# Designs tried in a protein design chat: VHH binders against Gamma-interferon-responsive lysosomal thiol protein (GILT). Part 9

Target 1, 207 residues: Gamma-interferon-responsive lysosomal thiol protein (GILT), of Arabidopsis thaliana (Mouse-ear cress) (q9sv73)
Amino acid sequence: GKSGKVKLNLYYESLCPGCQEFIVDDLGKIFDYDLYTITDLKLFPFGNAELSDNLTVTCQHGEEECKLNALEACALRTWPDQKSQYSFIRCVESDTKGWESCVKNSGREKAINDCYNGDLSRKLILGYATKTKNLKPPHEYVPWVTLNGKPLDDSVQSTDDLVAQICNAYKGKTTLPKVCNSSASMSKSPERKWKLQVSYANKATNY
Below, E stands for the ipSAE of ESMFold2; O stands for the ipSAE of OpenDDE; V2 stands for 0.75 times the mean of E and O plus 0.25 times the DockQ between their complexes.

## First folded at step 4 (VHH)

Design s12 (from c5 with A61L; framework vhh_5c3l_4; at its last look DockQ between E and O 0.09; V2 from the best seeds 0.00; counts 0 for: pae E 9.9 > 2, placed apart)
Fold by ESMFold2, look of step 5:
Structure s12 (fold): chain B 207 residues (1-207), chain A 120 residues (1-120)
Amino acid sequence: as target 1 above (207 residues)
Amino acid sequence: QVQLQESGGGLVQPGGSLRLSCAASGFTFSSYWMSWVRQAPGKGLEVVSDISEGGSSTTYLDSVKGRFTISRDNAKNTLYLQMNSLKPEDTAVYYCAKYEDYGSWEFDYRGPGTQVTVSS
């Protein structure tokens, strides 16, 4: 089918402080300003994890990051709609040590636990690993954000730059949210610059 | 127009082997995870095995681990399932299935299937 919505992809890992800040503060504005009506948000939990030849995943922030990435992958599978997906992931990323409360209060505890404790979570993470590894250009750090397939520069990672970029990229026929026409009244615009460097097994294709 | 066509099914004795093939066309085969799913008579669909775009990542249903091997040849746009040590419980229609491109772990296409019958 035809999509007029802007495709916004976030490639991240659950215990990276920059990712936590982006998810809670920057992505929150998409839903707080009704920008979700013109945005197709996709989240890809894997980040700077490494995948060995025997398919062992090693996460940059240890085993707990691998577990939380898998939990969030299960949430993406459990809810079909992006608002419900984001609400759960925002809960976890707001206080990662309190993640169990997020599961308990989600209304989907059994589905999430069955996925998280079973083979499905591993299948999901391997898929996100593949999507992350196939990025072109390869990601240099997390959070790694693409808009309609193109990486955004560091200045757009501020809330005001992200909102403006989404508004400008929209090519659909529905009425733009008010924030797209009134940026001065909605502006929270301190510039933020961030870069993570991580060592992982394969940064480039062999071809 | 996505097309998936399975072949290689048949009647086999317990302990025997079969190799299933799936010819794919109408999409960039090497860009998608592929799967073998099966449906036994009167049962629901069951994912047997998955394989990543390049073939480096695979998953298997617990009951087939060590007996079945999924593989792909991206140059020939073909998905395979080598089935060894077949048991009567493996009797089913086997389908080749394509995952959706946008990160959904839902199938958007499957073939008409090939019958595998294990009995004597």
Scores: ipSAE 0.006, ipTM 0.221, lowest interface PAE 9.9, mean pLDDT 81
Fold by ESMFold2-Fast, scan of step 4:
Structure s12 (fold): chain B 207 residues (1-207), chain A 120 residues (1-120)
Amino acid sequence: as target 1 above (207 residues)
Amino acid sequence: QVQLQESGGGLVQPGGSLRLSCAASGFTFSSYWMSWVRQAPGKGLEVVSDISEGGSSTTYLDSVKGRFTISRDNAKNTLYLQMNSLKPEDTAVYYCAKYEDYGSWEFDYRGPGTQVTVSS
């Protein structure tokens, strides 16, 4: 959008536990609280995957992660709007073993299957690889969140404060969601609920 | 300068057919995936179909699969969309589109479009 909306980019990989939790719980607040009216969400399903010289993709959580990243890339291709994109990705990330049900109930089963079973999924993944590897500064782990192009570490390494960060980053003139008034007046949380299980780049998966 | 120019739109009755063409110039057409994208009045853009560099891989939007066929002639730098069994819901401006990176929904280049109207 060109209405002063906050540009929220999420760089992730489908089988990272922290990515799943962030997508389902933290991003869910954007749509549940109508925060999407001031937010432009973009999702980049590649994460810590690596490219060989012959452009073979190796995913941090193995071949199943590569397959699910490709499926999600195909789904993102079929919908231009962030609400539909998020709805599908949330379905898959809420139960990655149940992904077939998400596809069947999507209304885009044929388009997603054409993409996934053909060559388009590889083309999409190579595009996400380029965008992810060109991050400045480079990502160090996933989920990796940027607001208006700047990394936002607190939303991924501490108890969820994404709502407050989005509200504070917004400089447009539209009516703010009610949640922004609550977030702006919040005192420091006395305790963190938990830290996300982030996946660090260039390391073996170790949780 | 990348240039994309659509043609072949028009008014047709439900159940009819149209063939859209897109003349491409200013880039190595045979090296890029190409897409047909449409926009109905007051609605957002919708990807109708994608085709690989050599034409061996295609995708179709669920509502058009089995009715529409995307193809290309790399010797003529031309992209085609054969539209059969047209429905009123297919009424839209149809755009030829090129992507540098397919990893985002946003396309790099789009033609001016050709209007397809499917009457009552």
Scores: ipSAE 0.587, ipTM 0.828, lowest interface PAE 1.8, mean pLDDT 85
Fold by OpenDDE, look of step 5:
Structure s12 (fold): chain B 207 residues (1-207), chain A 120 residues (1-120)
Amino acid sequence: as target 1 above (207 residues)
Amino acid sequence: QVQLQESGGGLVQPGGSLRLSCAASGFTFSSYWMSWVRQAPGKGLEVVSDISEGGSSTTYLDSVKGRFTISRDNAKNTLYLQMNSLKPEDTAVYYCAKYEDYGSWEFDYRGPGTQVTVSS
């Protein structure tokens, strides 16, 4: 089971530059460094969207964001494993205009399309809305990352920092990935700090 | 208190058919999406099919599309899966599933499952 793994949650929205960068360039390290063996990664595509009293969803970057969020929600529902989920979402967020190819090449085109074109996507989005809105404390921007239910420390400003935090948070009994045991297992390239291209909650964006 | 109980599994030859049933109790059946999931030997759980509360919306795993049909009878609190043109790769334990929330689909209720074996 997933017992003992570090709980890593990403709250994000499509068409968010900071989210795209994080997903494509940072989150992938969970798999590259075999951290997935000690990490339970969950993705929440809703972000700064607004849910009205009549359950209408308004996305920060417009209708296309809503569409992509719903598509990704369907993907998350379709695949039970975090690696397949991430791979698809990474594909979409790498080229949001080319999302159709991601669906076509997924091997689960019909399932994803049926989910999206049917009522299931709406249900999924509302579920993600609820989970995002119930965050404590509330998210201030996206991408918003929680580790074991808590927002990342402000000191976490790079992939390396995130890796370190995951490694330190793990209290399970399985063998730690090599990256957790030595800095030599990490990239020797200069540390890349996260760009401050976040999308703030309650702010209009014009992307 | 939620209870799900699958039935209808068995051994069939390739090309054969089975009809699975799931008896639900302990919750308002008609208020929930329901799913069939399966676990093949050496593989993880995968969603086979979903159906909305009233049955107007359905989804299918691509590999079963056109062969399997999910349906429900809310008056009988029963979920069904008609499986036609069965293939060896359909061999698995099939579970009826109710998900606790629609956000993550990480927490669910399942029955004990029913074995479906497709072999010549």
Scores: ipSAE 0.381, ipTM 0.726, lowest interface PAE 1.6, mean pLDDT 90
ESMFold2 (binder alone), look of step 5: mean pLDDT 85; pTM 0.863

Design s16 (from c5 with E53T S57K S104D; framework vhh_5c3l_4)
Fold by ESMFold2-Fast, scan of step 4:
Structure s16 (fold): chain B 207 residues (1-207), chain A 120 residues (1-120)
Amino acid sequence: as target 1 above (207 residues)
Amino acid sequence: QVQLQESGGGLVQPGGSLRLSCAASGFTFSSYWMSWVRQAPGKGLEVVSDISTGGSKTTYADSVKGRFTISRDNAKNTLYLQMNSLKPEDTAVYYCAKYEDYGDWEFDYRGPGTQVTVSS
């Protein structure tokens, strides 16, 4: 964007526990606080999946992960705004077995189902595959987070760390959110370290 | 710099046909996937169809599959949508859109749109 907003990209896969925790808790804090005013959020549902020479996708957590990745890709295509995208993705990731309820309550059931059951979902997943595999440096695990195209430093392991990095990366002309000036805890929730639940790109799951 | 200009909309009866055109300039048209998207009154944006850089691959929303055909002429920097067997539900403003990276949450750019009204 031309707004100077921080480009926050999340590369993830739907059945990774660390990805679920990051999406529901860590990204939730960005919308619970005023950080969404300075952040452009993009979500890439492919993660550690592999693409064969004939373009067959194999997901790290098996076929159900491929299906949910495709559903989420369709949802991201359905809404142009990050708040609506995030609300749907958070719903699915908070209870992956209850995903059908998220679709029914989305107000976009037909559009999501049409995309998911048609050829578009495959096209979207191949796009996310390309973007994920073109990461420089290559991702090592998921959730993989980049700020303005650069991966988070290994020291960034908590929501408070992520918030500080977003605040420091902002170069736009609007006033910084109040949370950027806080030295105390910004949340009533216990601190969690999402990096302890990551799925490594070279780790076999045997699903 | 990017300019997209739609044309060809209008009032048509159910069962009728229209051909939409989009004139593109300010970017290398042949290097981008192109889309037709629409917005009906009181509803959100719907992606109708996509076409690859050379036209070898196309996708369609299930709502229009078998009735609409997307095509492009890279020599003329023009995108087309042939709409057959039009239904009242197809009433919408139709936008030509480009995006560099498909699967992203937003289009890079879309034109001002052309109104299609299907009514007796």
Scores: ipSAE 0.006, ipTM 0.153, lowest interface PAE 10.5, mean pLDDT 81

Design s17 (from c5 with S52D E53S S57Y; framework vhh_5c3l_4)
Fold by ESMFold2-Fast, scan of step 4:
Structure s17 (fold): chain B 207 residues (1-207), chain A 120 residues (1-120)
Amino acid sequence: as target 1 above (207 residues)
Amino acid sequence: QVQLQESGGGLVQPGGSLRLSCAASGFTFSSYWMSWVRQAPGKGLEVVSDIDSGGSYTTYADSVKGRFTISRDNAKNTLYLQMNSLKPEDTAVYYCAKYEDYGSWEFDYRGPGTQVTVSS
């Protein structure tokens, strides 16, 4: 076994307010501190979108969400490094109306635009659709987070935040990041602001 | 352990046809995009065709479009490439390839390959 890193998967959609807060604030703690040394982050921009029999994608928050999901899929294709991926995604998700500035300042404007304006973005989104729809158990809302393949504990009584859960899940032999010691001693009440703004899969149901 | 095993290659005359198969095991085949890639003598790898997990979306390189058809049978964990109107330029080792489950969409596995030779 080489790394022993905690596998953190986020299934999300770009215009969900809970997803935006989770990405900017909660995932930010991974990269703003030394927690990225024990974390493998994977991002899946599809969320609660629906795929018709003719492969038309309908996004829960409308066409702008489909566009931003495709843009972020292209960014994930452009960078193999999780820090670069997260940096771009955080930029877009911190100000979705200012996404063009994120592309311009990315250093990968041509690659992102070629992907976004071509057929590749559609191919990438269909792949994320498959990954999201094949979740076992199925997701009920977004942001949907799995830690080492298991959904995060949704217990309302859990006092652990994301940092503490990652620190506790790490089974590797390397020294724990410094933030793990700080989190364990000082975080007594989880701030779960994003849970108040989740997007439920059943909200788009037509009867 | 992921295993991909190609079959169906061989010698064929220009204008002929071959059908390649790839037997997959060790992963949930129906959950992954699959690809056929080839390498001609002295050249790099070329992605020939891609297929989504359900088999509804396919792509083709311009060099093979209209001549090759990719398909899959998820019940049999098998990927296919139907090659029609074969040309000498199609001579290559053909590999079955699996896209990784990362957002980067790089290949994480490919089979040992099957040789296709188009010659008179």
Scores: ipSAE 0.007, ipTM 0.230, lowest interface PAE 8.9, mean pLDDT 82

Design s2 (framework vhh_5c3l_4)
Fold by ESMFold2-Fast, scan of step 4:
Structure s2 (fold): chain B 207 residues (1-207), chain A 121 residues (1-121)
Amino acid sequence: as target 1 above (207 residues)
Amino acid sequence: QVQLQESGGGLVQPGGSLRLSCAASGFTFSSYWMSWVRQAPGKGLEVVSDISEGGSSTTYADSVKGRFTISRDNAKNTLYLQMNSLKPEDTAVYYCAKYEDYGDWEYFDYRGPGTQVTVSS
């Protein structure tokens, strides 16, 4: 069963600057404008990490990224609702060195810490690895965004473009959010281009 | 093919105890993490507990930690939840779920109708 809501999947890694910008600024504006009422957000914290044949995870930005990816996977497991999930992820991605404050203020510190320090975090990360590696077409960089299973059009350069694509993809029965009829309010914001800060999957072996 | 059948719910007074069971079939039960998930009236789904393939690792939601105990019997393909010191806030339909199914909160291809737990005076 599907509500007709737009399935917005974000494949990311916690220390990618473009991922941080996308999460904090682009998704933040979408949720602030009630676009979440027609959007099912799913977050996949693995990004450009690699799995060896013995299932060892190597993260593109090093061991700290693997640790934060695991923390965020545990947070996503902890909250059933996307607004709480997004709120926590936004907190961490706004200041990755201050992540402990986000955990302390979450009201879920025992559940998050039990997951993070135990075997569950590894199982969650392996699940995100499988989902990320099974992308068709394969992701080329992060943040990698799909709407209803299809990668964002290359023409999507700004938050306004993303909002328009979500509004146009909606096939459900609820009233469209006001932002779908009023892009001018978004256009007043400074232009931010997450694509200028993306992390490419094969950066070390460019063309 | 995957089937999960919950049982053991009922009406209980605050401070009481219940033991839930889940009979699993159609998959290699011993190869999967299993979860207990609940839905209270008017609320979304909450994962209350997870257990590893062999039972050596468990997690609990903050709301149930110290009161609930998850366990499994791989020889019987059965998952259990021992619920002690029950509170009115524990009133919910309880579902067992195979680990990979929990990621789609609204898609219950592999769960039974759940078992109702009502905690009231």
Scores: ipSAE 0.006, ipTM 0.306, lowest interface PAE 9.3, mean pLDDT 81

Design s20 (from c5a with Y99D D101S Y102L; framework vhh_5c3l_4; at its last look DockQ between E and O 0.57; V2 from the best seeds 0.00; counts 0 for: pae E 3.0 > 2)
Fold by ESMFold2, look of step 6:
Structure s20 (fold): chain B 207 residues (1-207), chain A 120 residues (1-120)
Amino acid sequence: as target 1 above (207 residues)
Amino acid sequence: QVQLQESGGGLVQPGGSLRLSCAASGFTFSSYWMSWVRQAPGKGLEVVSDISEGGSSTYYADSVKGRFTISRDNAKNTLYLQMNSLKPEDTAVYYCAKDESLGSWEFDYRGPGTQVTVSS
């Protein structure tokens, strides 16, 4: 990116089991390892949803997914910092049926509810729809992860692989986090490979 | 081709007021949500306020609600921010943004900004 930070984009939908697992179990490592100092994390809630001719959104996992995608879009607009954004979204994705407690305990309940209950949430979701639909190459499934605009290569199959790719992609002047030079984290066995249950995009909607 | 130009910034004492303007061209202004975003020294962008195409829906950051008023004049292709009861914490560069497709803090279509400084 312009700051030299590595652009890490996650395109997802809230009720995809693979997305939930990636968000809850893996994505937090950019904060645990202080990778946020070299990473620009962006989350794009829309996934495999579709827009009808009258711009009605139909979500792959039902109306509750549409609700939670919109709620998470509101969180991304409400908090300016990545840690707060991630904390809220992780709360929801840890137990999607308990999402109301995440809102209540966030410290921003009024702002989140104003966004969700008004026109702003729909405007945001249409924006995420445009970004997701404009992916090149088109996404094949979610969670869909890009690093500096390119889908992860097939060799990235674990959180440790992702961390290594972020460290290697960084070209800025900020001192690298110590995990980038640590053999312990970077040498973790391939047996900790992801077992993500992805949700496939409907190729017919891309025609 | 989107062109946005902010004006109206300046130095103001705490408790004072400023009105920011943003002249828009190169797109159908009345078809888009518009936003004011700001960047304080050493900080990232913060969305201050949003306004819908016709002006019927407005949103404000908690830090400015009740003190700032966003408005638009679609006949003049102009976005406004009335800032009252200004605080030192409002010191920032203020940007007018065409709010196209981003719920994140990245804004690709914004002007060069206008400086607002609130200081004794």
Scores: ipSAE 0.351, ipTM 0.691, lowest interface PAE 3.0, mean pLDDT 85
Fold by ESMFold2-Fast, scan of step 4:
Structure s20 (fold): chain B 207 residues (1-207), chain A 120 residues (1-120)
Amino acid sequence: as target 1 above (207 residues)
Amino acid sequence: QVQLQESGGGLVQPGGSLRLSCAASGFTFSSYWMSWVRQAPGKGLEVVSDISEGGSSTYYADSVKGRFTISRDNAKNTLYLQMNSLKPEDTAVYYCAKDESLGSWEFDYRGPGTQVTVSS
């Protein structure tokens, strides 16, 4: 069952370079290592956006970010499984200017487009706003990652660190992915650190 | 306390029709988006349809678009799903949901469900 699986929540915004790197490279290792068998991944596309008293959303990287956040919110709703959700989000975040090809190749084009062009996208974004603003402690930058409701340690900066944290947090009885028992397979690529490209909360909006 | 109670499920042959109802209480029904979600055996929750507070905006999964119609009666605090041209792939437990959860997550407020079985 889902009992004992590690709850991995990612709070992000679509045009943050650190978020793109984290999603494409670091989160990709969860699926590359079959770590998804012990992980419940949830994605929250809102990040450092601001919500006014009249419920107007202002995104840190301008209106295009708001549009891509809304597209990703719509896409996340169309699939019952995290593999399909992640595959779509990775497609968009790998090339944000080519997002239309991700939609066309998704097999969910009609549902995604209806949501994106209608009231549902706004309803979903307001929900993500609420979830992001209710973080305790509040996020300081994006990508902001929590494991079982706790922010990652400041020392977690590489894919190897993230994998180790997920393996250590698992409390279920399913057989652990082999990567949890081996460090050798985790160090074959040059180390990358998303924290070099983070977007800080409360920074002024740039258009 | 939020309460949702589904009814109208049953066994039907492929090509048949069913109308599901959901009676809502414990909250201001007319102020919330409502959804129908389903869970087939061994699979996760799939959002089938969404409807806005006043019923002016409706949305459907690609798998059911053109066959299913969501509607609501705010005076009766009731949500409906008209299901036409049913297929074996529509076999699932159908839940009425007050949509507090995002994406394909388990909804925080859903009813106990009603079984729909489409079989020859």
Scores: ipSAE 0.576, ipTM 0.816, lowest interface PAE 1.6, mean pLDDT 85
Fold by OpenDDE, look of step 5:
Structure s20 (fold): chain B 207 residues (1-207), chain A 120 residues (1-120)
Amino acid sequence: as target 1 above (207 residues)
Amino acid sequence: QVQLQESGGGLVQPGGSLRLSCAASGFTFSSYWMSWVRQAPGKGLEVVSDISEGGSSTYYADSVKGRFTISRDNAKNTLYLQMNSLKPEDTAVYYCAKDESLGSWEFDYRGPGTQVTVSS
């Protein structure tokens, strides 16, 4: 089971440059460094979208964002494991205009399309809306990351910082990944700070 | 107060059929999407099928599409899963699941499960 794992949640939206960068360049380290063995990663595609009283969803980057969010929601429903979920979402967010190839090459094209084109995608989006809206404290921007239910501190400004936080947060009984015990297993390149290309809540975007 | 109870599991040979039932209580059954999920040995929880409140919309995993049929009887507060052409790969504990939030990929409630074993 997932008992004892660090709870890592990403609240994001498609077509968000900061989200794309985080997903493609940073979040992948959860798998590259074998942190997935001690981390329960969950993705929440909704972000700064607005849900009206009549349950209409308006996405910050327009209708295309809404579509991609729904697609990714269907992927999350389709695959039971976090690695497969991430792989698909990474594919989409790496090239949002080429998302169709991600679906085609997924091996689960029919299931994803059935979800996406049917009522299930709508159901899923509403669920993610609720989860995002109920955050305590509310998210201020995306990508919004929580570790064991708490937003990341401002001191976390790089992948290395995130890795360190995950390692420190783990209280389970399984063996820690090598990256947690030595910096030698991490990138030897100079530390790259996260680009502050976040999309703020309740703000219009030009992307 | 929400209760889900699966039944109908058992041992069958490959190619056989089973019909699972789920008795629901403690909530307005007809107001919620319902799902069948399964967990095979050593694997994670997998969504098998979803059905909308009134049953007009259904969803199936590719692995079971064409073989399994989800249905519901809202008057009886019962969810069903007809499983035909069963394969060894279908061996798992099957759970009836409810999403209270009406859209979460995480299930708020599920029953204790019923074992389905497909073996020659």
Scores: ipSAE 0.710, ipTM 0.873, lowest interface PAE 0.8, mean pLDDT 91
ESMFold2, look of step 5: ipSAE 0.275; ipTM 0.621
ESMFold2 (binder alone), look of step 5: mean pLDDT 82; pTM 0.839
ESMFold2 (binder alone), look of step 6: mean pLDDT 82; pTM 0.839
OpenDDE, look of step 6: ipSAE 0.687; ipTM 0.862

Design s21 (from c5a with Y99S E100D D101S Y102F; framework vhh_5c3l_4)
Fold by ESMFold2-Fast, scan of step 4:
Structure s21 (fold): chain B 207 residues (1-207), chain A 120 residues (1-120)
Amino acid sequence: as target 1 above (207 residues)
Amino acid sequence: QVQLQESGGGLVQPGGSLRLSCAASGFTFSSYWMSWVRQAPGKGLEVVSDISEGGSSTYYADSVKGRFTISRDNAKNTLYLQMNSLKPEDTAVYYCAKSDSFGSWEFDYRGPGTQVTVSS
C-alpha cells in the first residue's frame, strides 16, 4: 500500500471569503497539477461556528452558512475519493448562491439530499465541531490549514506558498510531482489574497 | 478498550445474500451511531450505511440502497448488515465503525474488517 503522503487538513466555513479563495485557488493547484499524488486532503466544514450547551450550532455568517456547511459535510460523507470531494466543494465554493446546480450535476443528488434533510447531517456537523474545537493549538481564524498536524506559518514574512510547503514536507521516496521540480519548489513570497479575507474566531460578521 | 469485530463475510455468487455481524465492546453501544464502511480493491473507503442510536434512522449509499439493510441489537451490542442481490461491484473488505467519525476517511474506531467476494 501507499504511505508517506502529506496530510493536508483544511478547517473552514463555507461563507468565509478567505476560505472560498483558498479552496478555489490554492487547493485548486493541488488537483490542477500532479500534487494530488503525494497529498491526502481532509476538509472540515465547521470553522468558527459555536455550539451551545444544548448542541445548537450558530454559524458566523448566519443560517445559510450552517446549511452549506451541512451540505458539504454530506458531500464529504458521500464520496470515497478526494478528487470527487474536492470537485464538489470547489463547485459550491466558486458560487455559493448557485449551490443547487452543483448538487444537480453531482451524480449524487439523492444521497446528498437524504443526508442533508435527515439526522445524519447534524451528526456529521457535531463530529466536525469536535475535531475543530480539539485543535492544538486552537485555530485563530479560518481558513486554518495544518500540514502533517502542524499549522501553516501565518506570518506575512512566510516565503513558502502551499505548493512549496507540500513539496518540502513530502518524505516519501517515490518520484516527486513535476510541479515540485519547477519554480513551485523554490522559496517564494507570493501575496496570499485569502489572508486579507480570513474570518477570525469569536468575531461576529455584519452580513 | 473499544473493540469491534466483524464476521459473516465470504465468497458468494452474484444475486446471492450475506449477513454481516459486528460484535461491539468497551463502550455504551446503545448511545452511538454505527456505520458499515467498505473498501474495494484499489478504491478509497466508502460509507455504505449509517444507523442512529436506537435504530430509528438509517441511511444508505446510492450504490446499495434497496439491497442492503442495516440493523442493530442493543441488548446484544451487535450491528448487522443484511446484503441482498449482491453484485461483483460489492466485492470489498467491510468494516464496522463507531460513527463519531465523519467524512469517508476518518473513524473514531473501526474493526479489522471481513472480506466479501462476489463472483461466479
Scores: ipSAE 0.382, ipTM 0.719, lowest interface PAE 2.9, mean pLDDT 84

